# VH-VL binders against Riboflavin kinase, part 2

Target 1, 134 residues: Riboflavin kinase, of Devosia riboflavina (a0a087m355)
Amino acid sequence: MGIRLSGCVIHGDKRGRKLGFPTANLSIAPGVELPPDGVYSCIVWLPGQTTHHGATASVGNNPTFDDVKERRVEIYIHDFDGTLYGHELNICLLTRLRDMRRFSGLDDLTGQTERDVAQSRAMLAHHALTGLLP

## First folded at step 6 (VH-VL; from B1 with heavy chain S31D A104S, light chain G28D)

Design B5
Fold by ESMFold2 at other seeds, look of step 6:
Structure B5 (fold): chain C 134 residues (1-134), chain A 121 residues (1-121), chain B 107 residues (1-107)
Amino acid sequence: as target 1 above (134 residues)
Amino acid sequence: QVQLVESGGGVVQPGRSLRLSCTASGFTFSDYGMHWVRQAPAKGLEWVAVISWDGSDKYYADSVKGRFTFSRDNSQDTLYLQLNSLRPEDTAVYYCARTGIWYSDYSFDYWGQGTMVTVSS
Amino acid sequence: AIRMTQSPSSFSASTGDRVTITCRASQDISKYVAWYQQKSGKAPKFLIYYASTLQSGVPSRFSGSGSGTDFTLTINSLQSEDFATYYCQQYDSYPLTFGQGTRVEIT
């Protein structure tokens, strides 16, 4: 059932909130094997919860100057509008929706994000996900 | 049309300071991360520094860290690079360059024409 | 820092030739490679990103390929405007680094 990951929520560039899709940015430990880069339908367990929320995640490069190559996973939790900085999240990546791509501007990015979220919600609605645990 | 125009280059003695500017037009400047890249005469390209779209994150190449400071003024669509404690090896054409709209897209789709910095004693 | 090694450093070619330039990264960088063209006295021009995707307005005679550590820029049927220096660039991690360049010269 999907690809399980966990990580600590770190600072992002805050652009997701501006676009109407606030995201949690996860720092994944070095050496953890990640799935191919792209956008995924996903579920997430918030700290201390055993029930899950639907989500849309992106897996991509994360340039850094330190000695350790660090990857980031950005997660938009559907129907959630809170802050998670400094908390540990558990997630399960389910279906890869598309490759990473370049955007011509914020309207292009926003439009694609809307389509990704719609596709993620549709995929999650068709899956039997009840009772899953972190 | 996207346009980047650098200015502020010149000839200076080692140990002196210089301030470069880059003025942007033809795009929403505050949506983009920006970089400086330099090229010594008849040499290859060397990345120098990056600044995030809102100016909150900055990273520098080891060769300039502690001597150069990068800033931006989104109300004036302008970048600044303060070059302190200049050395002869800092001699180069300095380009400002635009990165992609999302922070993980660190390729350079538009470049200015460059400004020449010469450091000689 | 990730080293990007281009080969060859230069070569001579004629209009109509097929040109192949390689770029090797010192570690796995997935597909986070861009290619640039620079003509004498001018700023670099963006050609290719994500190893193989052509920037809008770049002629179809340009193509890129590769993943991991080995990447290739190919120019099919070289045109007179293609005589230039070509650079690869990794954008997997900071510091962002370029290959040393490949100069394509007229025979």
Scores: ipSAE 0.180, ipTM 0.753, lowest interface PAE 5.9, mean pLDDT 85
Fold by ESMFold2 at other seeds, look of step 8:
Structure B5 (fold): chain C 134 residues (1-134), chain A 121 residues (1-121), chain B 107 residues (1-107)
Amino acid sequence: as target 1 above (134 residues)
Amino acid sequence: QVQLVESGGGVVQPGRSLRLSCTASGFTFSDYGMHWVRQAPAKGLEWVAVISWDGSDKYYADSVKGRFTFSRDNSQDTLYLQLNSLRPEDTAVYYCARTGIWYSDYSFDYWGQGTMVTVSS
Amino acid sequence: AIRMTQSPSSFSASTGDRVTITCRASQDISKYVAWYQQKSGKAPKFLIYYASTLQSGVPSRFSGSGSGTDFTLTINSLQSEDFATYYCQQYDSYPLTFGQGTRVEIT
């Protein structure tokens, strides 16, 4: 089973663009139970649509929003080249790939992100999606 | 090798201003968020402020909000902390510190040696 | 703001001793804890992040553990260079906060 979430895409720190993996940052309502912090394979879709995309998400703390103390879910949508800022997005977090870690520089982060995305795509290729879509 | 060197500390009267600088070398400065942390004489550490890698986001401890202003010049690999309306409780060694490059990684892997600010009559 | 409470405030020990320093957060902070060593007259030195991951170059006699609210720094066999003050720091949320410090002193 997966953990289903929804939220609005908000502006992030732009690190994904520097990495070649532009991301959507999702503001998750308080009280929603999230899985442990880490990096996940997931699927995403717009509300009311059955068209979905594979994705890779990180779930972490949110120290850059001290006036809004919500958990942040940051999502790279595979094979998607559109804009989602201000849109509602549904996600289903599926498989935990790894813990959060510190990076020694952008090259280290980029290399890890490439491995995460490759692992996420592999996991999604072998997953049954029945019952996970709206 | 990563180096951070603070300067601009001194002895000033209450209500006066100082500007602190931190010069960075040995890493790609514009990729990193940076912080100020201070330590009053014979006391513990207190986080003061953070600035994002491009300078677009800044956050301050409540004790300094409205009085201190953090900025960076990525062309000069330099941080600035403007200390206005100084009070005796601002007396401390001020350190600049480097954080991680990901938004959830705000531990401090490199610190400068500090610059002393003394606020007294 | 998240309060970080260290225990003990000071600790007398001899070389070879096992030293344990605890840090308690006022709320759940997952594993977002770092530990620092500060010697007299020096800047803090980074030891541990994410509760238990040693920074490169830190001797293996240092270890960290914990999750949620309770965290521990352990020095397995204290060396002469380990006499210093140790701080925990949470980085789960702003404002970032430190424990008050634990001074490890020679007996």
Scores: ipSAE 0.273, ipTM 0.780, lowest interface PAE 4.8, mean pLDDT 84
Fold by ESMFold2, look of step 11:
Structure B5 (fold): chain C 134 residues (1-134), chain A 121 residues (1-121), chain B 107 residues (1-107)
Amino acid sequence: as target 1 above (134 residues)
Amino acid sequence: QVQLVESGGGVVQPGRSLRLSCTASGFTFSDYGMHWVRQAPAKGLEWVAVISWDGSDKYYADSVKGRFTFSRDNSQDTLYLQLNSLRPEDTAVYYCARTGIWYSDYSFDYWGQGTMVTVSS
Amino acid sequence: AIRMTQSPSSFSASTGDRVTITCRASQDISKYVAWYQQKSGKAPKFLIYYASTLQSGVPSRFSGSGSGTDFTLTINSLQSEDFATYYCQQYDSYPLTFGQGTRVEIT
């Protein structure tokens, strides 16, 4: 069921907090196989907890400075406001909701993010995930 | 309507300096990363530099690193590119360009009309 | 740095022709390719991103395809306004790099 990943929270884009969708950016170890780029419904376990939270994640490329390719996993944890900078998160990517797309501005980004989160919540509501452990 | 307007180009001798600017309108400037791209006469496109939406991170092509400095003033919706120690190889039209906000989309959806920099003796 | 190689460098075509331009990346860049059209003396115009997604207002005769290292821009029925130079651009990694351009000219 799903694709299990872990990663350390690195400094995120503060713009998400301005939009009301604060995200955590995860550093994924080199050589780890990632799923195809896209937006996913997922679940996350916070540090030291065995219960999960619903989440919405994007898997995408972010060109890094100094000619280093880096795949990024950005995760919006539903009903959670904060950051876990420097801490390890465990996640399970479940359903791929859509391909990546370009936004024409803040309203477009906000509207799409609202739809992604709504779709993620709907998918998670239909999954029997009770009792899963990190 | 998104607009980007470059200025500050001109004819200068090698070793001299210029400062280019790019004024933005029609969008929330502080939400976007911005780039400079140049094109030598009758040649292809060369990426020059990027600055993050809040100005906290910058990266330069090797050909200009150490000579060019990119900055932004989000209160004035303006980009600046300081061109120091200019060489004949820097002769080009300089464009500012806008890129995506959040998802990994670093394509250039809007370009200015460019400003010409000519470096010759 | 990722090299982008376009083919051909130029060619002649007539209105109504199907035109195909290829772009090859020196390493796997997934679908992080954009295409631009540039007419003489003008700034580049954005056509396609994410290998195959058309920008708003771009005619449907334009299409893009590919993933990994091999990418294609196709114009299905060339119009008189389509004579221009076309560039591919990768945005997988910095430094961002362009192909050398393909000039589509009138026979």
Scores: ipSAE 0.007, ipTM 0.634, lowest interface PAE 8.8, mean pLDDT 81
Fold by ESMFold2, look of step 9:
Structure B5 (fold): chain C 134 residues (1-134), chain A 121 residues (1-121), chain B 107 residues (1-107)
Amino acid sequence: as target 1 above (134 residues)
Amino acid sequence: QVQLVESGGGVVQPGRSLRLSCTASGFTFSDYGMHWVRQAPAKGLEWVAVISWDGSDKYYADSVKGRFTFSRDNSQDTLYLQLNSLRPEDTAVYYCARTGIWYSDYSFDYWGQGTMVTVSS
Amino acid sequence: AIRMTQSPSSFSASTGDRVTITCRASQDISKYVAWYQQKSGKAPKFLIYYASTLQSGVPSRFSGSGSGTDFTLTINSLQSEDFATYYCQQYDSYPLTFGQGTRVEIT
């Protein structure tokens, strides 16, 4: 069920914390096939844990100067306030909620993020995810 | 109304320096990443450099890396591009341009009118 | 760097004509394409982003399509103010690159 991914947490856009949605940015190995760009409901397993947390993720481009195209997977873990920099996370992308879009400012971004998270929580509440393991 | 105004262009000999400025108004400047894009006379567009919203991350086209330095002053809503070791091929109109608010949105929704840099022997 | 190749390089058209401009990327760039209009002596004007989304205030006669490597800009009924040069731009990866431009001229 869903698309399973793993990666190491690196720093993403530091503004997420100020907006109330601190995010983990994942470095995904080159050559791993990702689903279409967009925003997803997902679940995540923290290091050493077999129980999951709900999350909201974005899959998008990663504009760097290396010769290998990299994709960005940025994750807001619901109801989590810790730091995971340098740790490896396992995730499962479940439902694609929307396409990528342009924002007219931080208020627009914040409002859309609030809607994305609300939709993600609703989708996860309807899925039979009990007992799912990494 | 979003407005971007470039200045500091001029005619200069090869090997010399110029400092370009771009003054922004009509939006919260410190929320946005900003770019420089140039256009040689009767030629197409070439991306030059990007600076993140807080100035902490910068990237340069290979053609200018090591010679150009991008900075911003968020208290004055102003961008600066220091052009060192100028070459005739740097001759162009230089535009500052605003990009999207978030990581993956690097299209340019607002452009200044440009400032002309001419590098001639 | 990702090369963006536009076709045609120029053509003549009359008001009311349907105009189609194509842009081909040297590799898969998903939908990370923007289109710009530039009139002589002026800065480029933003038209379309994410391959097909019109910027606010852009007339509905403009449309964009495509995904992957092949993209199009269409002007359904050319108006006198639409004679200009049009550029595509990829923003999938750095360096950000533009097509060479397509000049739409009055017949």
Scores: ipSAE 0.339, ipTM 0.803, lowest interface PAE 4.3, mean pLDDT 86
Fold by ESMFold2 at other seeds, fold request of step 12:
Structure B5 (fold): chain C 134 residues (1-134), chain A 121 residues (1-121), chain B 107 residues (1-107)
Amino acid sequence: as target 1 above (134 residues)
Amino acid sequence: QVQLVESGGGVVQPGRSLRLSCTASGFTFSDYGMHWVRQAPAKGLEWVAVISWDGSDKYYADSVKGRFTFSRDNSQDTLYLQLNSLRPEDTAVYYCARTGIWYSDYSFDYWGQGTMVTVSS
Amino acid sequence: AIRMTQSPSSFSASTGDRVTITCRASQDISKYVAWYQQKSGKAPKFLIYYASTLQSGVPSRFSGSGSGTDFTLTINSLQSEDFATYYCQQYDSYPLTFGQGTRVEIT
């Protein structure tokens, strides 16, 4: 079911919290094959917990210098506003909601993020996810 | 609407320094990552440097690393590029360019008109 | 660094012609390609991003395609204002790199 990933939360774009969508930026082990770039509905297990939370994830490019190709994975955990910097997260990417796109401003970004989260919540409400473990 | 205006170019001897600036208008400057791109006379385009929206992250092309310093002043909607230890191969028109406001948006939707830097003896 | 090999280097054409310019990346860059038009003495103008999405206000005679390593800019019916130099640019990885350009000239 879905694509299972794990990673350590690293420093990301700090504007997310002020925009109402604090995100965890995940450091994914080198060589892990990621799904196509885009926005996904997903579920997350917080550190030390066996119950999951709904989330919305973004997989995109992360330009690097003379490096092995790597992608960026950012997670907005629904109804969660704590910090997880330095902690390991386990996630499962489920449904791909859309392609990456360019935004004309922060209002455009925020509006799209609200729609993505709404779509992610709706998708997760229709999945039978009860009892899943990390 | 969106406008980027470079200044500070000129003719200098090798080993000398220049400070370029780029003033922005018509958009919320502090929301955007910004770049410098240069073009040698009758040549193609070369990316030079990037600075994140808040100035916290900066990256430079290998050809200028250690010699050029990129900074921004979001209170004045202005970019600065300090060009130190200039070489003849740094001779180019220097453009400031705007990138997207979020990750994966590293294409350049608006460019300034450029300022010419000539390095010769 | 990712090399962007653009061809042809120049192209002679007449108004109304269909023009095709190709850009090849030295490695897989997904769809992270932009195209720019530059007229003599002017700054580059943004045309296309994400390989195929037209920037707002760009005439529909321009189109882009490709994914992976091979990308194409097409001008379906060349107009007098389209004689210029065209550049592709990858933005998958730093350093961001451009093709050497294709000059589209009047026959």
Scores: ipSAE 0.196, ipTM 0.761, lowest interface PAE 5.7, mean pLDDT 86

